# Ledger of designs, part 12: miniprotein binders against q8wxe9r568to878

Target 1, 311 residues: q8wxe9r568to878
Amino acid sequence: EEEITVDVRDEFSGIVSKGDNQILQHHVLTRIHILSFLSGLAECRLGLNDILVKGNEIVLRQDIMPTTTTKWIKLHECRFHGCVDEDVFHNSRVILFNPLDACRFELMRFRTVFAEKTLPFTLRTATSVNGAEVEVQSWLRMSTGFSANRDPLTQVPCENVMIRYPVPSEWVKNFRRESVLGEKSLKAKVNRGASFGSTSVSGSEPVMRVTLGTAKYEHAFNSIVWRINRLPDKNSASGHPHCFFCHLELGSDREVPSRFANHVNVEFSMPTTSASKASVRSISVEDKTDVRKWVNYSAHYSYQVALGSIW

## First folded at step 6 (miniprotein)

Design Q1f
Fold by ESMFold2-Fast, scan of step 6:
Structure Q1f (fold): chain B 311 residues (1-311), chain A 94 residues (1-94)
Amino acid sequence: as target 1 above (311 residues)
Amino acid sequence: SPELEKLAEALKQFAEREKGDSPEDAMKILAALAKLPGVESVRVFLEDGTVYVIYDPSKTSPEEIIKAIEEAGFKAELVSVEDGTVELKVEGMD
């Protein structure tokens, strides 16, 4: 059985602004991994949506792969596994290689600029300190500008969303439990002008409430972690923000550190190369026409949302 | 596991055919892990020196997986472990 699998994975990292999540710094790294089961000496050719071949690419019809984008991209800082003939790439932009049989390996990596104007969602966070009372609130809204899709229910999903709020080590002793609220309960409080910060929890465990997912202290990250399995959900279509609330009563205002983290960390995956828009245009194997070809796309996002001064 | 022994043999045959491009270290790691009961899948990322192992926690453990790699002559460090999957960074793998 002749088979080749190409995994294209984007890694987005960066820093976005407080409030509107404007991209302040970013890096997009794309890695391409190969896993093949091919008989004999298999010379393979891979073609990407490389802007340098736009309008003049030459491929056989049988080699063409289904397109994931109409965008052509600029590849920066290309680095290749030793099995790739780099001279062929520099002359023709074709990735020519003899793969390691039955072993998943990284064929190449490259950098691109972020292909979208906005990230898939925005996270706005407000923090307040009043004596020994600390409150953190976040509002998460799906972006209507991401991938130019205005219907939240048809947007490519964000999976395994993790929003981490770093906490000072001296506060760790105070974290034991979480509290989950339904969206209607939090909406009712907001409609009445109720402040989550007005909830006093003197001398007890921190109050944590979310409208979607779960939130708790996780020692592995030294952070309060808000987890959401999938975005958008059905309620995202209504335009309502997903909310996180945390209220903590410290034993003394002396337990509020003079230095605190100035950001929250956001991490999630998507079944697409939305960050780079990298796409496989063609795959061929020399002297073989009956080869099963698979292309899988994924992106992992990991970035910081600036909070400014927390204290 | 017979499937992992097949994978190790395939890499050995490829290395013998492609003189000078031998992934000898990857083959040694795959062969060592193929001998462990409960190891279901191994993915070797040659460029990054990373190894992912899917295993049955009732039959083996991350500690036994690390030990097998170290007995094969490499230094392995735990990167992450989640139910049935371990990610390792392996020194000297090229």
Scores: ipSAE 0.000, ipTM 0.076, lowest interface PAE 25.8, mean pLDDT 74

Design Q1g
Fold by ESMFold2-Fast, scan of step 6:
Structure Q1g (fold): chain B 311 residues (1-311), chain A 92 residues (1-92)
Amino acid sequence: as target 1 above (311 residues)
Amino acid sequence: SPELEKLAEAFKQFAERGDSPADAAKILLALAKLPGVESVRVFLEDGTVYVIYDPSKTSPEEIIKAIEEAGFKAELVSVEDGTVELKVEGMD
């Protein structure tokens, strides 16, 4: 029953360029949550791979956690829950705290630098506005430059992928959920530039087609949302991109903008990974040696892909 | 202990890459091999080493001997209920 769980969650946010998705702006926020079931009032100590201890203090003991990385990282803008003794942290970089009984709480948060050169996949988008007609096409390809993608045996999936194309609800009266079509047929039509509008059952409804996942307009986001449960799939390994196509016929009573949108929003999660390379080095509980210790890592990515030209 | 020795080998690998101090890694590895050593904390700047141990399996004298065999000079500062504080010279 003596047990402590440490959840290390990274949140990546940023802006990437049109085309090759170069990282133009980014922030990585790390949040550490604790959930403990410990008898009595237990004083806990947590150690991270904090660069400031690399030259000052080395700790080796039975409560050292398995190493997940060889990197030492700089922690920026640390903020702590009231149960943390901040003076101990400032003097020794040890996170000393008395946890709240049986409730999950955020122990601390801090900022770091993104540890990768590229994101897990690229999203290339082309938009066309011609009078009242708007067409959007996207190509999604797994990035070979991302470390978790280099070895298929150790590859970690991108889960619950959500790609949002901002579209005012006024442009769309009714949006039906799009069925997944035969992949080769859809890709052939997209690659040839063939119009899916010519095969529409209804001339008033937008045409949406995807080779993987689902797409529909979602009012909560004021966006067309392309959802993919897991990447990579078997087509990602063959080097073929996953495709999204949308054709809209706008009403003539509105001013038609010269471009569809300034950016596309991308969100997904990666389990058992770290965007910051933050790692728990040690966990100890005063006067207790038989404590079960769990450390979980996860990363959530939320960023904008620019649709404008590079100046 | 085998588990503690395994962790000390990891610190040695980091030191070889320049990711941790080599002298601290040598001390950790030497002490990890002693039966009854439970934890080691090394403070490089002031040359202080703290060792938590089981008095039935090892002693401050054996701990000092292990550090000295690793190439450092160690002196007893304090002993208190299975914890020994040492001053160690030659660490960089």
Scores: ipSAE 0.000, ipTM 0.287, lowest interface PAE 11.4, mean pLDDT 76

Design Q1h
Fold by ESMFold2-Fast, scan of step 6:
Structure Q1h (fold): chain B 311 residues (1-311), chain A 93 residues (1-93)
Amino acid sequence: as target 1 above (311 residues)
Amino acid sequence: SPELEKLAEALKQFAERNPDSPEDAMKILAALAKLPGVESVRVFLEDGTVYVIYDPSKTSPEEIIKAIEEAGFKAELVSVEDGTVELKVEGMD
């Protein structure tokens, strides 16, 4: 059977402020991947919600795809796979290509602006240093200003949330590694839904507590990693923040670097959503009308939350 | 014909989705929708260009230009490759 699948994948990157997570810098990169099972030499045409064809587009009925947005977007810095006729695109904005048979490949990539004013959630972080003791606490709240969060019936989750707190190389010795302790034992010790107010000091070993998910030192990232499988959860709806707490006691105040970190790294994915609002409007295959057509959307977010110096 | 019926339906759906589309663009689309062998049309108002995908066995760039001119516009050939033609059209808004 004849079939073509179009995957539209957005990557958001940027820097946000430490308090209210105002977007200070951002980039959105869209990658479009094709996987097709088409007989013969199949010439394909792809139509996007390209602002340059707004109000001036016409396509055959069988080529029209369900729309995900009414928005039209600017495509910046388009780059194409060699199978695309770039002259056709530059002259007419038509994405004309002969796909690689039965091989998933990147057809094109381009940059856009972020379609939202806010990110799906905010992360406020505070650090304090008292002699040889260092404490870090974060508060996570879902943003009602993000469009996908406003209607519970159409809300899309943030999945595989990973918040990384870089650990200075000088402090690595104070964290338990898998090679020293069993992963199960380390995870059980630091990954409890315990009270932040009941901090216990264990010499040079850190105390970590979270109200949702898990937190532990992960050597692969040289960071304390707070992991949450899915947001929002029941407590997000009640307005209560999700919290992370870490207390570390160093051997002396001389082991405290001038900065713990300049930023915290946040990563997560949102299925069936678009950060760019890029949308496939049409797909056609020359000389074929009975082609199964699939379009999938996903957005991956990876950004830094700026932090002040601890000194 | 089945092809003309599909193109006419696409034009109707286009007009329903784009109610504020400029009248000149719609006139060009309507003229080309009547031409056998025209499969897809895109009009770029800012550039004054029209891009047409067609079946070379049923029509030609010359017939496409003639259809646009009969609709009241001046058209000239910019580029042509098998099955596609780019035209510069004057008098559009």
Scores: ipSAE 0.000, ipTM 0.135, lowest interface PAE 15.9, mean pLDDT 76

Design Tm1
Fold by ESMFold2-Fast, scan of step 6:
Structure Tm1 (fold): chain B 311 residues (1-311), chain A 81 residues (1-81)
Amino acid sequence: as target 1 above (311 residues)
Amino acid sequence: SKYRLTIEAEDKPGVLMKILEALSKYGVDIESLRVFLDEERGVATIYIIVEVESEEQLEKLLEELRKIPGVLSVEVEKLES
């Protein structure tokens, strides 16, 4: 059967300010993947909401795809798979290609600017140090300025949210690694010290608490990791923060740097959304009319938020 | 307006969790949070600086905090703006 699927995936990366999470630096990379099941030689044409074709695009009605936006965008630093005719693109902005049969491949990638003024949520983090005691607190609020957050009935979730607080290598001894039996095993608690080879240290075991999701030290990231499956939470009203708290007692003042960390890392995904506002306007397959055409959108966010003491 | 909350609570993991959940539910803006443990008494003293939109919001929060099992006392102090 004749079918072509176009996956448009945006990757947002950047650095945001500590208080307001204002975007200080950012990159949006869009990758377009194709998976097709087409008989014979199949010459395809892809049309995007490329600002350079606004007012000049020529598309057959049968090839028009439902659009997700009225916005036209600028494509920067376009890079193409070898199956794309780059000369055609440079001369006419037409993405002309012969797809690999039955193989998912990256057709192209390009850079754009972030289409929103704010990120989907803000994360404010403070640290405090009292002698050998270190505390980290974070407050997470959904942003009312983000377009997908304006209508709760059509709101798109942030999924698999991961907030990572880097732990200095000197402090790893204070965060016992999980045994192969896991924390819920019958023997986990009684053999914890022996399993991890930890020596006696001054102070209590680190306290980590969250109002939503889970938090624990994860050695794979050398970080305390706060995980939230989905935002916004159904029980959270606008303006209600979600909180993370960590208390750590070190063996001496010499083990305390001036700051716990200078940033935290935030990652999450948003299905059926676009950070770039890139939209597929048309898909055509030469000499074929009975082709099933699908377009999927997704956005992945990965950025750093500055840490700071509010004292 | 800014206020300092001083909460004395049993040093048990569930109690701190419930305190943080109450703060989140009532939507106060948390400026800072500090915890001091008294291991001999088994008590934690929690200092929280919050910014509230109204005195009504603060009163509802204080009432909820005082009802949490394991919370021994809640004191409030208004900070100068």
Scores: ipSAE 0.000, ipTM 0.182, lowest interface PAE 20.4, mean pLDDT 76

Design Tm2
Fold by ESMFold2-Fast, scan of step 6:
Structure Tm2 (fold): chain B 311 residues (1-311), chain A 81 residues (1-81)
Amino acid sequence: as target 1 above (311 residues)
Amino acid sequence: SKYRLTIEAEDKPGVAMKILEALSKYGVDIESLRVFLDEERGVATIYIIVEVESEEQLEKLLEELRKIPGVLSVEVEKLES
């Protein structure tokens, strides 16, 4: 009957370099949500791997939570729900709170640094403009430097991967038929021998090909969206990159707009992982020992891959 | 209409969060939630009583729940009102 669930969600945002995807700037925001079903007025204490309590934490055995990280992290810009006693936190770093029963709420948020040296995969993109013809090609490779990718047997997937290529408003008319067809997706293998011109199937209609997932113009994002349900797949193990290819013939003899996209947007989630390495070390509920305790981790990534060389 | 959902899930980090996210996504009202953990088998049985506006909403929710990695089974029972 007595139960508390702690959900730790990390949000990674940033900008990475063209080609090798070096992290140029980043922000990691951690949000901790609580959902509890506890009888009476329950006072709870949450213990994190806060560097400021390293070596000084006092935790009862029954309050210790499993963790997969040995890291201690610095918490920046902590913000708390009104149920948290902030004076206790500032004096002792203890997160003391009286939860809202049967309601999922955000207990706290804070900023950290990204705990990895590289992102889970790299995206390399080449763009060619020749007169009225525009071609875009991307190559996606899993990064062996990312910790969750080092052991195939314990590897955590990247889920619901969205790679968005912004389309100038002037070009939207060339995607009219696909946007009118709603959510229709295109799946195709990249022809390894094909030149850009040979992939054109229908006059001025865009030609989109992917080796994994689907790609189409999506009105909601004003972008061509390459979607991949899960990475890595069986072909990732072979070391070959996953590819996206787009060929577009503009109907105008006018020059390509100077405000052509300068970045590609990448977004995906990784369940059961942490971008911050924030870890729940303990959960205690005053005067209760029979409490069922759950801790869940997830990381959401949303960042820009530069197409230019300005940084 | 009220329904009882019985979800069996692996006792792994992130699974409960995804279940709660699915319930939130479809805007169902949660009347009660109970969890029973089988530590020996590493499996949790989650009992949720929800109120839904339509059978279509319920069917979409069930489909979403069954797609969550770590969810082993989802059973549904309609409750009298």
Scores: ipSAE 0.000, ipTM 0.062, lowest interface PAE 28.8, mean pLDDT 76

Design Tm3
Fold by ESMFold2-Fast, scan of step 6:
Structure Tm3 (fold): chain B 311 residues (1-311), chain A 81 residues (1-81)
Amino acid sequence: as target 1 above (311 residues)
Amino acid sequence: SKYRLEIEAEDKPGVAWKILEALSKYGVDIEELRVFFDEERGVAEIYITVEVESEEQLEKLLEELRKIPGVLSVEVEKLES
């Protein structure tokens, strides 16, 4: 019954350049959640790969956790749950706490720097506005510069990929939405066995085509959302990009607003990976010798890709 | 019958859409579509696997594709079914 689970979740946020997706601005926020089933008063001690204790850590063999990295990292702007003795942390860097029994809670959060030089894939987008016609084309390519992509045999997937193209409020009326009232979003897939429907008519639903996944207008995001369940796909190994195409016919060139979104939003998760290289080195529970200890890692990415042009 | 089309086109919005429109107009099913962007030349290399009902339908499609402004070349290869 004596068990403690530590979930280390990294959240990458930032802005990348048009074309080659160079990182222009970024933040990595690490959150550590605890879920424990421990009897009695259980004072716990957590050890991270904190650069300030490198070479000076004292850990009993039984408390050592399997390592995920050889790196030591700087922890910035640490914030703690009330169960953590912050004075102990500030004086000794020890994360000392009494966990809430049978309740998953956030023990702490901190900021780090992104451990990679590139993101897992790049998204190049071209846009044009000609009178009442608006076109958007995107090309998605896996990045060989990202460390987890360098060995295909050990590659970790990007899951639940969402690429969101913000739609100006004035254009929302041109999109059908999936709803209880029967509004239907345009669904298009052209990878295998797909056939094309009718072309766009002035003031009609836009034409959307993708080579992988699905694309439709989703009101919850006020965006056209290109969804891909998993990258890389079987055809990603060929080096050819995955594509999104959208053509929208407005009723008039006067419906082109003066304000446009100049960024595309990208969001996805990578299981069993860390964007920060934060690693749990040790877990101990005072006066308990037979505790089952688990550590899980995950990274969530959410960033903007610059378009550099109007829709 | 299945065919692989290799299209070289200018990397401009609208050209890819016109290519997809032509495929739709001739009623061909797209089995696979891949695009490789050549940033240096500003050209997109488009690889499409299509299923057609007749060779005559294919010839009309190829003629239409070659007429699209921005399409630089179209090559075709027959695949085993």
Scores: ipSAE 0.000, ipTM 0.299, lowest interface PAE 14.1, mean pLDDT 76

Design Tm4
Fold by ESMFold2-Fast, scan of step 6:
Structure Tm4 (fold): chain B 311 residues (1-311), chain A 80 residues (1-80)
Amino acid sequence: as target 1 above (311 residues)
Amino acid sequence: SKYRLTIEAEDKPGVVLKIIEALSKYGVDIETLRVYLEDNGVATIYIVVEVESEEQLEKLLEELRKIPGVLSVEVEKLES
């Protein structure tokens, strides 16, 4: 009946290089949400692996050096819900709060440095133009440098992977042709072609292929979206890359824009993992020992992979 | 002196191993080790240890609480 749930959620954002996906720019934002079902006015104390706590423990216990195998992290730009006693935090680094009853709320947020040298996978993309024909190809490989990928027993999946290729405005007509024609698309296409002359007749429909997942144009993103439910799969284990291929024939070379999009957008989630290495060391409720405690971790990644120019 | 440790931890591979590594590092004598897996992704670990000093216990408790995935560490002194 008495319980408290702590959700530690990391958001990674950044920009990586086109070839080897070196991290060029990054930000990690951690949000901690609380949901509690506690009787009375419950005073709670949350302890994180805050590096300033380690220093304070050493000072307070001069004859006993605290040791740890965990990573201590620096918390930047801490922001707290009004239920947190910020004076206690500034003096002792303890997060002292009285939670909202039966309501999931954000207790705090802070920024950290990304704890890994590499991302969970790399995406290499090549574009080519031959007259009025444009081809885009991507190769996706799991990174052996990412810590969660080193031990198969502790490997955590990347879920709901979304790779978005922004489509230049000049090309949108080629991807939306089927949507415009509706459920009787073949018949309507003949009618539309007759009405709009050579513009629709001279183009061909794009060809998209993937070796894993699905790919299609999604107008909500103005992008071709490659979706993969879960990585790694059986082919990732063999070292073979997962591939995306798109071939587009425009009506003439005059329809090819002077430049393609500079970036591909990558987004995915990793359950039970942390991008910040932020961890809950302790959670307690004053004068209560029979409290059920839950801590959940998750990381969401959203970043840009540089492409360069088509020409 | 004997103590009972009750550790709640995330049911993730490696967390129990890190707990055992900490116990080994501080040279405590383990009398009992029981792990109970809950359906909610939490493991409850009951350990009865014999320590040579309170300093040894204090250092062990600090290291256990710092292990990623450890949610709580409760200690109870056992008396004859």
Scores: ipSAE 0.000, ipTM 0.067, lowest interface PAE 28.4, mean pLDDT 72

Design X1
Fold by ESMFold2-Fast, scan of step 6:
Structure X1 (fold): chain B 311 residues (1-311), chain A 80 residues (1-80)
Amino acid sequence: as target 1 above (311 residues)
Amino acid sequence: SGEVKTKTVELKVEGMDSPEDAMKILEALSKLPGVESVRVFLEDGTVYVIYDPSKTSPEEIIKAIEEAGFKAELVSVEEK
């Protein structure tokens, strides 16, 4: 009957270098949503791991929430829903609010600095153009320094990984084929000089190969999209590379290389606030002790990786 | 910063006739310590490898390609 759910979501965006994926630009935005089913006019207090309350935190034991980190963070550019008493926050850093009943709403948002030294993985990409033929090659390696929480025994996965290679719209008419690879080793071979109507590496169809996941052209993104459900792979050791290979035969040399993108797009989710390290330390509801309290954490990463200019 | 100075080796590879072959070479080379990036040109049978000369060598790179089932010849080595 009496229940409050707090959803903490990080949004990481930025640009990283080719090769080692050093962060060149980034933004971390954290949004906190509330959904409550509380009787009467319920005054609530939310406690975060806000560095400005470190050493001056007073809460009742019953209000303490499980935390995923021992870190304290700086909150920048805090913005609040109208139900929050901003004067109380500015004077004491207390997040005091009267929630909308039975309605999911954004209580607040703030910016932080990326809390980790490295992103969860690196992506290196090389492209080559030989007349009307284009090759794109990527290899993905898990970062050894990344940890999604304070527990050293487990690591949180990257989920629904999407790597997008933008393709000019005029190349789309040459894309009718996809290829899926479930193993790193390939056994099938294409006969040299395949007859008319047979698929081959020099045919008009794009050839895509991946060692993990799937790859195909997706019109919604105007891109070749490499999808991986979960990283690290459950049967693979961290640090071993996953590879993507694509070979395209274009209809004319005139279609290359004008308007080719300077970057690839990487997108994935994690069930933690790994980008900000934001954590809910306490939730209290005035004059109520029998309240069910839930906290959910998530992070969404969306960034650009510079393409190689090496060759 | 503080990155080591790398070198690029150019190799001519025999037996690379398909995208599957290119993928095997890319995977094998990307696992070598000191290999920073690999570029495979399927059409003309060439492979370029950027590497840290303190951790690996053209000889080790060629050996990795040969262990993957291909033959490789050193064409050139350049500073990058």
Scores: ipSAE 0.000, ipTM 0.425, lowest interface PAE 11.3, mean pLDDT 77

Design X10
Fold by ESMFold2-Fast, scan of step 6:
Structure X10 (fold): chain B 311 residues (1-311), chain A 80 residues (1-80)
Amino acid sequence: as target 1 above (311 residues)
Amino acid sequence: SGEVKTKTVKLKVEGMDSEEDAFKILEALSKLPGVESVRVFLEDGTVYVIYDPSKTSPEEIIKAIEEAGFKAELVSVEEK
């Protein structure tokens, strides 16, 4: 029948500090995708919480969409699909378009400022080098300063969390091929060689352990990858950190590079949330009143945590 | 000729509430001859130390943690 879906996707990228994960640099890119099944030539209008129309919106009651925020935001560097009448936007801030039928396409993109003071969690990392031995320990803690974390009943999870520790090229030979074994087989190997109770290490295989999720060398990223399916963890006490530990014995202290990667990479998604606070206020379809209207929000985060020099 | 046989001591540490506290403990233990590896678990307040018993002992390890400003108690010692 008559239906239109608007997907609002935010992409956060940036650099945060080593200790307290203060945001040092950031970019937020918002992309809006449309998928519609509308009969005939359909002229559509999209209304956002654009600060430049605050106090002078003209919308019909039937076109009003549920909002996720009371904030009005600045839209920077707007770019539009060819189906959008850009002259109308520049003159009136109205997003007027004729959508591609039955095809998901990007209607527009723009840049905004990150709406939070902190990220959903912090990652603190300590690296020590002693002769030919290298140890890395990370502590991950949910941030109480992030707005979605304040009320457990309304908390939205961070999903598919990936923390990547770049491995210097000289150390790659010390890591085994990526494991294809099942979880039980992997746990058995970890308990024998990489977990507590292993009191002597001979050879070059690194000892890795995590208190939540999994960690292994993944050649596709040239990194040790710590993966966590969902944060916060429902079985852990609120506020307690999750830990990653890695111990590597090199063949010689001469194999320790004089310069090392000074960051770790963090990547995850948050469904039903917005990093920009961009909100769809209205959707209208000319000459049609019985149209099903959907708006979905999602945010993807990808950033670097400063590690500092290992020396 | 004998290879060095290490032991692992498990300690319960009081006063360790942050990543900074964990780092202070790691730093204190790294100064002790015969300590080969340290693993810290903030969530349950435990520390595991792999050491050479010919160069140090659980008592010296506990002393190092206490000199860093924390209280440590011996839970167990395992040979491997």
Scores: ipSAE 0.000, ipTM 0.270, lowest interface PAE 14.7, mean pLDDT 78

